VH-VL binders against Uncharacterized protein Os08g0218700/LOC_Os08g12160. Designs and how they scored, part 15

Target 1, 194 residues: Uncharacterized protein Os08g0218700/LOC_Os08g12160, of Oryza sativa subsp. japonica (Rice) (q6yue5)
Amino acid sequence: AKEEKPVVVLPPAAAPGEAPSADAAAFVRSCCDTALQADRDGSSFCYYHLLPYAAFFEGNQVKVAEVAATILSTNLWVYVDQLRKVQGGAGKGDPNLNACVDDFSVAAGENITREALQSLGRLAAAGNGKRSKEDLENAQKWIKGVEKPYNGGIGKASGCEIGYLFTYSDDLPAQKTLGYTFDTASSLINHIKL
Key: E = the ipSAE of ESMFold2; O = the ipSAE of OpenDDE; V2 = 0.75 times the mean of E and O plus 0.25 times the DockQ between their complexes.

## First folded at step 9 (VH-VL)

Design u4 (from t13 with heavy chain N52S P53A S54Y G55N S57N, light chain S33D T100Y; framework fv_mosunetuzumab; at its last look DockQ between E and O 0.50; V2 from the best seeds 0.00; counts 0 for: pae O 5.3 > 2, grease 21.2 > 18.9)
Fold by ESMFold2, look of step 9:
Structure u4 (fold): chain C 194 residues (1-194), chain A 120 residues (1-120), chain B 112 residues (1-112)
Amino acid sequence: as target 1 above (194 residues)
Amino acid sequence: EVQLVQSGAEVKKPGASVKVSCKASGYTFTSYYIHWVRQAPGQGLEWIGWISAYNGNTKYNEKFKGRATLTADTSTSTAYLELSSLRSEDTAVYYCARHRYGFYWYFDLWGQGTLVTVSS
Amino acid sequence: DIVMTQSPDSLAVSLGERATINCKSSQSVLYSDYNKNYLAWYQQKPGQPPKLLIYWASTRESGVPDRFSGSGSGTDFTLTISSLQAEDVAVYYCQQYYKYPTFGQGTKVEIK
């Protein structure tokens, strides 16, 4: 029997070496600077990684947040797969790793992720002043769920202690950017205007 | 106004223990690990380990395992390093430091350092 | 552990001239998917704690003068002081954060 994992899909990125229009690039810069104004390094990460999708946004800040959320969901899914592989191998029997697999699996859950991305899609389709508060709250609920294991052992109650995961750094490449992809998505979602 | 303030210099005999304090202010203490780094006279920096200020979980550099003990008191926003079975080679300045982000451990905040001298 | 090796151990440079410090890691600290090098540089003056200068190999910390710049990728990194000032006399350390932190042995910069 054939089984397929859910696939989150990004819009087409610009080809390597292809520059977006000055207006499209400026819009991405503006969204990133506004959402991450106190964090210059985070704003630069936001700009660099969202710029390939600049033609898709068409001046719509919610589309920027939607792409950022899709990137986060992809990174979370990949990260959970990596954690499970370590759990079955080098990390077998590690209670902290077991807790981290559990906590990140909940954060990457299909239902809450689908609900969040669908809510962002509806927010993007609606014009300014016509956006649903419930849709924004769904996206924000998902971000709070991701925050729990991301802050594991730091600032939030969690069974997962992220500092111990550095033991497996070579087997967990998605961990290297998870912080930035979370901060980017979280900040952009929280700056959506209804 | 964000700062780490450490306890004063200590002079100890070989075989004794020392406990260095590191008081945090100006930020949410439980949101960051506290790292400990030492520097022997004329030598470079050696990472000792980290402690979660939230729950007391620790990780040690293998070199210090069994001799170093890290603790934290959330009610006073203070982290502690205890080093036991002191030797002359443990003479060093001991620093506490904070990382900026949870997965990105470069240190943007350092205590002023605590000189521990071990002499016979 | 990732071993960080600096060169030279000591460097004497005339005021206003360029100082160049090298750092080599025993394995790559580049995460190529996002083109990020997990490398920091610190300045330490006598009797003071280290001060963060550079992170992500080339990004200056707030308040660090333009004369400090970082470059390199993968395993080979350079800190450059384009025009040495008297206040730049210090020991400089590289540090990787790709895994649990390790530091280079330091490079002392002094006026010739």
Scores: ipSAE 0.540, ipTM 0.792, lowest interface PAE 1.9, mean pLDDT 87
Fold by OpenDDE, look of step 9:
Structure u4 (fold): chain C 194 residues (1-194), chain A 120 residues (1-120), chain B 112 residues (1-112)
Amino acid sequence: as target 1 above (194 residues)
Amino acid sequence: EVQLVQSGAEVKKPGASVKVSCKASGYTFTSYYIHWVRQAPGQGLEWIGWISAYNGNTKYNEKFKGRATLTADTSTSTAYLELSSLRSEDTAVYYCARHRYGFYWYFDLWGQGTLVTVSS
Amino acid sequence: DIVMTQSPDSLAVSLGERATINCKSSQSVLYSDYNKNYLAWYQQKPGQPPKLLIYWASTRESGVPDRFSGSGSGTDFTLTISSLQAEDVAVYYCQQYYKYPTFGQGTKVEIK
């Protein structure tokens, strides 16, 4: 059964030719550097993809995580779609690919994703006020679910070995993007504090 | 200090097997992949395969499938390469290398190398 | 597999002069969405393992001298040593990691 494409609403990006304020840009850089401090390249990717939304954040780190999660959600669905195409073609019968399709499909589930994004939205809306532990746990649970099919991730074991999927790299262009967007979203979500 | 330390040189007969070890220290072993690369005398570098130190999953260069076996012992932070049915053309320095992070399959940390000589 | 081809096979350069090594991939290693080239450069001295110099085609690894630089995009890449030093005598390799790792055949750099 195919999962339906989740409804993902991104904030408005900067119009072409419009640059964010220096302060807004600096905030994005700070969030990315802090969350991905061990990976300078990861931080650069984080900055690159979140900068268009800099005006939306207004100094709220949770909003940065929210947007990152939204971007991940979109890319996750695209990736799952590509996996299924490969599963029906060049990768037919590949047990690793099957496992990856299963685990990523669960992670990309519309309801699960929606709930996680709504939780992040509520966390963001709380601002400097009291943040819900339940909402944070929901967001963390979601990102752990996405992490499951990744090699070296913490949590429950998966039959998916994402490294094997490079065999089909020409048919999985979204894989690289997914990697960067996952690292970004995961890092930012895990840095959210109550 | 972050380092990979490999076992000593080996001399084997054709048809035999060799097992090379690679001990990691100074970092979280299970957070990285270990790759194996060999280099024949005076030649370039050839990728053999990788192992996830976290779950033990492996991927091999098709050229070595069936002959190469990668394993990892998390209790000792040690990775192993076993190569069977050795041939003279398998004579090379074998390196373990760390896959740094993410999906960036470049190698920021290398073992010192292990010479394996296959001779009748 | 992506085939990496270096040129020249060997290079002799005077001390203090520029050394230029080229590397060509059989297919593009550029990921356009991020504008990143999945290309690394290594230095290998006799009896030693390769040492990472450059990654993402142009990013210098920590501790690598400024005289080393990488450039290029897509299928054509260049490693430049702006002023060759005695300690730079080595074999240099390019490596793509857009797919499973493959290396160039190496370029030997010597002092003229």
Scores: ipSAE 0.022, ipTM 0.654, lowest interface PAE 5.3, mean pLDDT 88
ESMFold2 (binder alone), look of step 9: mean pLDDT 92; pTM 0.938

Design u5 (from t9 with heavy chain S57K K65Q L109Y, light chain N34Y N35Y; framework fv_mosunetuzumab; at its last look DockQ between E and O 0.62; V2 from the best seeds 0.00; counts 0 for: pae O 3.3 > 2, grease 23.3 > 18.9, SAP .532 > .496)
Fold by OpenDDE, look of step 9:
Structure u5 (fold): chain C 194 residues (1-194), chain A 120 residues (1-120), chain B 112 residues (1-112)
Amino acid sequence: as target 1 above (194 residues)
Amino acid sequence: EVQLVQSGAEVKKPGASVKVSCKASGYTFTSYYIHWVRQAPGQGLEWIGWINPSGGKTKYNEKFQGRATLTADTSTSTAYLELSSLRSEDTAVYYCARHRYGFYWYFDYWGQGTLVTVSS
Amino acid sequence: DIVMTQSPDSLAVSLGERATINCKSSQSVLYSSYYKNYLAWYQQKPGQPPKLLIYWASTRESGVPDRFSGSGSGTDFTLTISSLQAEDVAVYYCQQYYSYPTFGQGTKVEIK
């Protein structure tokens, strides 16, 4: 498993006091509402957390997914780091925690993450032109890799059970953040069309 | 339509075991966690544990650790709660409930409940 | 465990009047980074299981009448029935899901 922190570069966020244009904000809202149709709260999270980057999107839905994925990748590493700390302490020897660390470490791997983000970048760059099926599949494969441990044993995809982590702490900020960022990124990525 | 249908009322002696069933329908059984919650007469709700029907992994409230056993049969889309070494204080209505989605453990669908009475 | 405490234990309200139920958590159930409160409200009628009314402290479940609303943040929450109807007679529970699920002791709402 990769233990190096991925280099993630986010576009510039709006400076304090600078608000995006109404059109830019509306575009973000539209993308979030469309991708997270049945989850208003998820859509709201999507909106408020991507709004600082609204000027970057320029009406490109794939760019929204790209930024969301970038944010997720950062939070994945933070989450894995938190799990490893627990693994080195109170959770030492716990096979469920080990499974979580292993699978999330794979998902957070620097090379895998970089490749996925590059694919999203290429998809975004294509604009209204022809988008690569291979790039889309690569991005989808990455998000499925994150989903594997995230959903634990659902579908027997992973030995990780997220619920067990409450054994070690009632408050796992990184886990909660991962939940929101994954839902956002997954929804946006899965909504990309060729 | 999503439904959780539980087995009928049970009467048991102290020290005995009880097994309650919860049959799920209207959704993919292995895609959602099943939680168990009980409610003593005139009292509030107490969480017992959860099971992932996919693979059968479980987590228990420490209070029930060692006495409660959660299982699931994917072929019949049925979850089970077995509670052993029954005591009078175990008299309650036992509910199965579906964990809605994600990491958010609130419950959108519930079984109708199963009354378990423990008396000498 | 996070302890949930409701007040009052019972409430009698006239038809058409406002009913207010309070719920307090022993620790904050607010994830401050994203301004989300991990708090749900349920309605339970006699002989029935709990029914989900509110989640995220203030989001109404589909099919729930507009007269039901949730408010509050951090450790203090409120369920409000703006105009009590006969069918609203029930016990109401708050539940946190910031950690392992815990419930308030319930508030019985009756018609005065």
Scores: ipSAE 0.128, ipTM 0.737, lowest interface PAE 3.3, mean pLDDT 89
Fold by ESMFold2, look of step 9:
Structure u5 (fold): chain C 194 residues (1-194), chain A 120 residues (1-120), chain B 112 residues (1-112)
Amino acid sequence: as target 1 above (194 residues)
Amino acid sequence: EVQLVQSGAEVKKPGASVKVSCKASGYTFTSYYIHWVRQAPGQGLEWIGWINPSGGKTKYNEKFQGRATLTADTSTSTAYLELSSLRSEDTAVYYCARHRYGFYWYFDYWGQGTLVTVSS
Amino acid sequence: DIVMTQSPDSLAVSLGERATINCKSSQSVLYSSYYKNYLAWYQQKPGQPPKLLIYWASTRESGVPDRFSGSGSGTDFTLTISSLQAEDVAVYYCQQYYSYPTFGQGTKVEIK
């Protein structure tokens, strides 16, 4: 079985040193502060992580969530590739790593990811007050599925024990990004207004 | 409110073992690792290891491997550090601590500390 | 393990003056995008456990006074107390969380 890469492509990011308009930047700040108000660190990461795409959003909170979800999806696939490389090398025979590869591979599953990103696309295209509750629920279902390996073992039934993955930290650079991108995408999706 | 309350001070002879407790309250005990950190007199902080309370999985700093044992009792929301074959250099204050986020291990809550004194 | 080294070991600063504490890591603790550093600072007063002051190298924990600021990136970090108060007499520790936690040896801050 082959896992196909999603077709969804990130919009062009601003070039390094290119500043977004004050209105576009303020909109990103507002979305991040609203979604992550209780988590000041998460709100700051959200703002600076999404600011390069500010011109794309055009005041549409769902486009902000859609970009965040696309980044999360990409990061998950890169991370699964890295986990598999470690599994074939330095981590060969490690049963916890095997469980983590399995759990993150499920989280990165092509069908559920594609369905979630398509639902976000429809939510972004819909007019104010016309957004489908079913599409929001599809995106939220995907986020719950991605959450499983993040909290693997801790407070949730899972085979993957994330605390052991620090053993391979130099071989897993995408791991440093993954938590940030999950928290950003999850919070933005859960604050989409219908 | 989150609290970590540790057992009282201990005086031990060289070669003995000590078991320090850390009772958690104000949050879901099984949702966070419990870390153990020690501080010898006049010295800095030294990470000992972590325990996942939900399954009992542990990881130790290599320095303590073979002498430290971390356990947790989810029915009482209590984590334990046992240190065996005590020596004078094990004289220290032992802290339990909780990290802020699952992947980001900076410690926002600390127990009050337990002084363990190892002397003849 | 990532070794964290602080300097100085001790410093005495006049009340109301600036105190500066340095911390160096044996390898980079920088997240390569958006300049996020996996570094925290703690304050420890006599008879108390450590108290979190700063995380992500420069983000103040809730309730920490504005006079405390963190800066630096990669391997070189600084904690600054812009106007030392009597209650700031403590030992200060840096800590990395890029990998399994390690702490600096501490810097004792005293009033001259």
Scores: ipSAE 0.415, ipTM 0.723, lowest interface PAE 2.7, mean pLDDT 86
ESMFold2 (binder alone), look of step 9: mean pLDDT 92; pTM 0.939

Design u6 (from c7 with heavy chain Y31R; framework fv_firastotug; at its last look DockQ between E and O 0.60; V2 from the best seeds 0.00; counts 0 for: pae E 6.9 > 2)
Fold by OpenDDE, look of step 9:
Structure u6 (fold): chain C 194 residues (1-194), chain A 120 residues (1-120), chain B 108 residues (1-108)
Amino acid sequence: as target 1 above (194 residues)
Amino acid sequence: EVQLVESGGGLVQPGGSLRLSCAASGYSISRGYYWSWIRQAPGKGLEWLARIYYRGSTKYSTSLKSRLTISRDNSKNTLYLQLNSLRAEDTAVYYCARDRYGFYWYFDYWGQGTLVTVSS
Amino acid sequence: DIQLTQSPSSLSASVGDRVTITCQASQSVSSSYLAWYQQKPGKAPKLLIYDASSLATGIPSRFSGSGSGTDFTLTISSLQPEDFATYYCQQYGYSPWTFGQGTKVEIK
């Protein structure tokens, strides 16, 4: 159901005050810098948000993408939930908001998310071995679906225009976070090689 | 760091077309971000024209949509802007810029600009 | 479209002065979606502030931004010789993205 929170399992995060090993931290930094092509702000966001999971990656770049995708999935659901609340209140009947809710709801779908994350899991499990083209394509298809509502053009892939959503709230922290998490996940996924 | 270099500016007649190029370096335009064209008439402010997502989706200023085409060549890491049916008011310095990542559309990297003068 | 009106359009100041430029939006803009640029003659705009108050990389700390809703402010705490330029605000909360008309800071 569209209103049910997907069951997304993140790996154990470091406890507050517990720092990852220098090597683990360096690996996260390297993955972020490479995926984001050393973009300072993008790489910084990537680094700090994925650092708590550094011990989980064990030198596997695909695992980094997997965790990033999981985080994105969670943020998608949170964002959609906020939009639905607006849709039921101040934004009732707004066609732009409706379009955004529809498109993001599809992107946040439990089944398609699960399939994508499973594909990433299999890719990660392959390690330095042969990775499945089909699994990579599944992950890429999912991230393209998440991208759809970002188009913000009438008559295009999506009728959703994100900018107009600020009519209902001056501060949309979920939207802001969603943007960064999407860019991080997308960059890491797109960097996966067969 | 990202570097953008515009080219293709010059003198054009009213009713003609311009085709501008923006060569990017330091970052692959096929990997991420939005990329925009912005112009500035002499002594005037800035006007956003169009953007293209790294995956190819485009958005245009409503007032100029019918005359504008933004495109890219990934193999050349180059952006393009075409503006048709040129008018005197299209005289401006045209900039290409990189948009900030998702849900942010401020511009962190700019080219030096290329001047287009529309005059008979 | 959202209109951004800057005040003043121009001002004269001396080195060491505190300079304040305002940007008023025709409708409320999220504080997270307002940027400031500096432009010198013959050069491209340079990003100074994003998200209303975040300092861009490499920008001196004498630059600061504040504001919310319809009213935003750029402040230069102590004007330096290299700060004489035109400054623009820009909103990126609503499409199309729009800029203020600019404020020229000149030498007194």
Scores: ipSAE 0.203, ipTM 0.720, lowest interface PAE 3.9, mean pLDDT 88
Fold by ESMFold2, look of step 9:
Structure u6 (fold): chain C 194 residues (1-194), chain A 120 residues (1-120), chain B 108 residues (1-108)
Amino acid sequence: as target 1 above (194 residues)
Amino acid sequence: EVQLVESGGGLVQPGGSLRLSCAASGYSISRGYYWSWIRQAPGKGLEWLARIYYRGSTKYSTSLKSRLTISRDNSKNTLYLQLNSLRAEDTAVYYCARDRYGFYWYFDYWGQGTLVTVSS
Amino acid sequence: DIQLTQSPSSLSASVGDRVTITCQASQSVSSSYLAWYQQKPGKAPKLLIYDASSLATGIPSRFSGSGSGTDFTLTISSLQPEDFATYYCQQYGYSPWTFGQGTKVEIK
């Protein structure tokens, strides 16, 4: 059967122009600065993109990671849709594009995405010091799947060389935001304490 | 604050080999980003040589691939570049630099450089 | 390979002048994949602009970038004494990543 878009649901975001409480905003800033140390622009992206959800986090860093992962999954699905359109059009017959569609489609797959997000939900619910190692490993496995095209190269079987995707950059508008959303989610997940 | 310090330059003979070091501080080279070597011959522009991903994968410039090896020691937080079969045109200042993100290939932190001179 | 050609190769200017440097690519490059660097003698290059027009953290607002397609521009609105340097563009939209040949900005 064909792959279906996973159902991903973000918590309600604050309306444009509404500010979160000072404590909620400070918590988001702290999580982003900790996870993205020495990366001021990455930490700024993290903060401003997660700030609309600040009321949901309730001082729980794993909820921050969960929302970041949900945003990544949405951006990844959009990106795969864009890749498939290029594959059917301007990129028809390009073997590197085909390999990249395959690799990103695996990472965007409904089952692995659902397992990762559900694992993050359980980690968030369990409370600090009571979290399952297996749940963290499931989320990290998904992150490694998203990273796979970065480790590909010419001469590797079924490998995606991501550098050649820039040939299609005007048709892949989600590509730049995918990088930021990936760095945000990956860093936050890797800073979860069991 | 991220700092990068190159060392291991100096005068070398043609046909010889050299190993350059880049000591990083303020960030672990195994925690994120790509880490690159770039050189600049006297009076010339910049030339990208090689990079290593924080997880270990490598890429090389196609013109120099046969003579370069990039490596690292995570316990010393240090990046290395091995140059073999040195030629006069390898005379340059060698920089290490951090690539900003995996999807972004511009360099936000640079070392001060180390001069390699290849002479007879 | 995408070749980047900067114009002029050098220029002479006075403090307070408006300086414009161009970078022309051999193929169209998305504005999302062009950076500008400043390099002073004996010093490492310093990132000024990324994504064609985004100012890097800590860079004065007198620096700006613009352009799309094959034509990109770095502008210094009012040249300061510390701005005498060589400037490079770099594309990162197509492998291999390439640099322009540089533009030297000298005191008149």
Scores: ipSAE 0.019, ipTM 0.563, lowest interface PAE 6.9, mean pLDDT 84
ESMFold2 (binder alone), look of step 9: mean pLDDT 88; pTM 0.860

## First folded at step 11 (VH-VL; framework fv_mosunetuzumab)

Design w1 (from u3 with light chain Y38W; at its last look DockQ between E and O 0.08; V2 from the best seeds 0.00; counts 0 for: pae O 7.6 > 2, placed apart)
Fold by OpenDDE, look of step 11:
Structure w1 (fold): chain C 194 residues (1-194), chain A 120 residues (1-120), chain B 112 residues (1-112)
Amino acid sequence: as target 1 above (194 residues)
Amino acid sequence: EVQLVQSGAEVKKPGASVKVSCKASGYTFTSYYIHWVRQAPGQGLEWIGWINPSGGSTYYNEKFQGRATLTADTSTSTAYLELSSLRSEDTAVYYCARHRYGFYWYFDLWGQGTLVTVSS
Amino acid sequence: DIVMTQSPDSLAVSLGERATINCKSSQSVLYSEYNKNWLAWYQQKPGQPPKLLIYWASTRESGVPDRFSGSGSGTDFTLTISSLQAEDVAVYYCQQYYSYPTFGQGTKVEIK
């Protein structure tokens, strides 16, 4: 699992200095607001990360989910890498942290991630009414797998709890965005219609 | 209107089980986690667990592990809490609450509460 | 578990006067990297569920009057009602969500 890195390819972002069209931007905002129930904090994060790709979406909500999932995938691997550094340092020998790293490593696995992203790609390409239920289930399964490593107790089932991890390091940059990226991707994926 | 509406009060004997429902309306049910929190009479609030209606994943307070079961029916936008092996100490108002977003477990929407009384 | 302790347990304040409620966590609930405190405040009136007032320790929920404010960082937090109104009679709870949710024992605010 340690050697298994996901291969993610983001679509071209807007050229530096160029803003997306008003319509493209509005579409992204609409998708974000819908997925995140117009929560300003969550939606603003969604805007920030997805607007650069606004021109790519072309009114396709599944493409928005695809890009969000890709971003999440990248952040997951970065987060796992940061956790491994903690695991090799201050958190060495902690079984809860080990379990956390293992669980996230599985979730961030290359094969499972590739499969999920390919499914999303197919969903995006198929168009409304022609999307595969299997592909949707694959994407949903993946996002559930990402959710699995999270728990709510210090010293409980996993070292993935934020408070517990901060016992070893106050600097986990990937963790800062992981929550928002997960929520964004999850919400968008769950809003996909067949 | 965005709201959570819970089932009515329950009276149970020790050792019995209770199932409380929480129906969501006014928003996309699968977009928010549902948490359950209880409050004993004159006491504070105690977190029980959460469920993600999208897929049905759950996480429990260890105190309730094995005794509480959270479920969700997406077709009816309803979440359920089942608590088994009831004790007098389980007498409380049980609330469902909406988790707003991300991993930030504060609650912007609450049900009206369901009183569960456990008595011999 | 992160234990939340409020003080005082009850508070009687005259109308128009300031009410101050303190909340202490057994460990820091500051997310240093994000520079946010994972703390919320709720208002609960009799027979009603808690109502969200403050999150991130100092951000007011939409619709919450300006007289409510949250402050503090790390382990020590304060909810302030700058000018107590009759409708503010309630029990107030702090809640951390740095870990799985835990609540303070509550502070009953009533009119003197």
Scores: ipSAE 0.017, ipTM 0.596, lowest interface PAE 7.6, mean pLDDT 86
Fold by ESMFold2, look of step 11:
Structure w1 (fold): chain C 194 residues (1-194), chain A 120 residues (1-120), chain B 112 residues (1-112)
Amino acid sequence: as target 1 above (194 residues)
Amino acid sequence: EVQLVQSGAEVKKPGASVKVSCKASGYTFTSYYIHWVRQAPGQGLEWIGWINPSGGSTYYNEKFQGRATLTADTSTSTAYLELSSLRSEDTAVYYCARHRYGFYWYFDLWGQGTLVTVSS
Amino acid sequence: DIVMTQSPDSLAVSLGERATINCKSSQSVLYSEYNKNWLAWYQQKPGQPPKLLIYWASTRESGVPDRFSGSGSGTDFTLTISSLQAEDVAVYYCQQYYSYPTFGQGTKVEIK
């Protein structure tokens, strides 16, 4: 009746039809363009994903990265839930799907995710020049862990061959956004200034 | 710089096999699937399948299951399509293609094509 | 499999006039949460591989002239050449990437 909810919660998104202030929207655009400067399509998706939360950031680049990381973790958790549903249904007995469930479940692990988001929270609370290098490294370590099964959307470095999952494409909508949510979070985290 | 270069045209008899090569350069070969697409004379595009060059995993369109074999040699950055038990309807231009990264399988990089002619 | 059906199979258009090519998918290729249609258009000239023109239904690939535009959503898509040039004589294909790739049968554009 109820799905298990993530331990981390996004701030409230803008209400339907509510537009952020021009300054808030411009700040999101600036953060995305800076972090994804070589990838215009990636920067556009970054803006699209983050714009609903623009009022929350208040000019703080780390809050932007924190929300992006939360969106990634939510995308990943939803994806694991979808994989498990396919595993219990249309994909019952599929060894590749079983490996994909296992690999992405590790990537969505509660402990490493919680630790990374707590580190981002501390970075957001600290001012420029006062941010912990250790907290940034914890967030970056988490990003590397998520990369392992995602692997750029190709199944070369895990037990999961992602290319076979296209068999279940209608049942795996979260897969369609994973590349951009990963790139957004990764780039924003790697551009945090201590 | 980034390119896929295919082997030259082939003429084969019915019942023979053909092996078409596709050499990648200018990018990390093992980071992308290689797709194969064919086009019979005067006909449209028909997707054959993909290979993951890293581990050699393959997927085939049902029409080609059992006759097509995709392989890759990471030491030479070369993908191969082998088609066995050739028939006249296998006469086509065979293309290799690379997708844009991630889960977004539209093809912005194509080989020049290899004409395979099957005749008596 | 998602079946892609183009219309017309062939059309003849005078130089400088508008050419319109339609593509219909057997199921939606729209991911509505991000309003993105997983559809591409290709141009293919004789003896050449297909050339990517448009992706995400309406985004023009780098180096593609402004006269090419894509529109539509869900199951119904259109490629428009606003002012046909001699070099635009080709066969045009739509392709979905919502699932394993499939192509439309092609639309041949000729000069009238």
Scores: ipSAE 0.482, ipTM 0.773, lowest interface PAE 2.5, mean pLDDT 87
ESMFold2 (binder alone), look of step 11: mean pLDDT 92; pTM 0.938

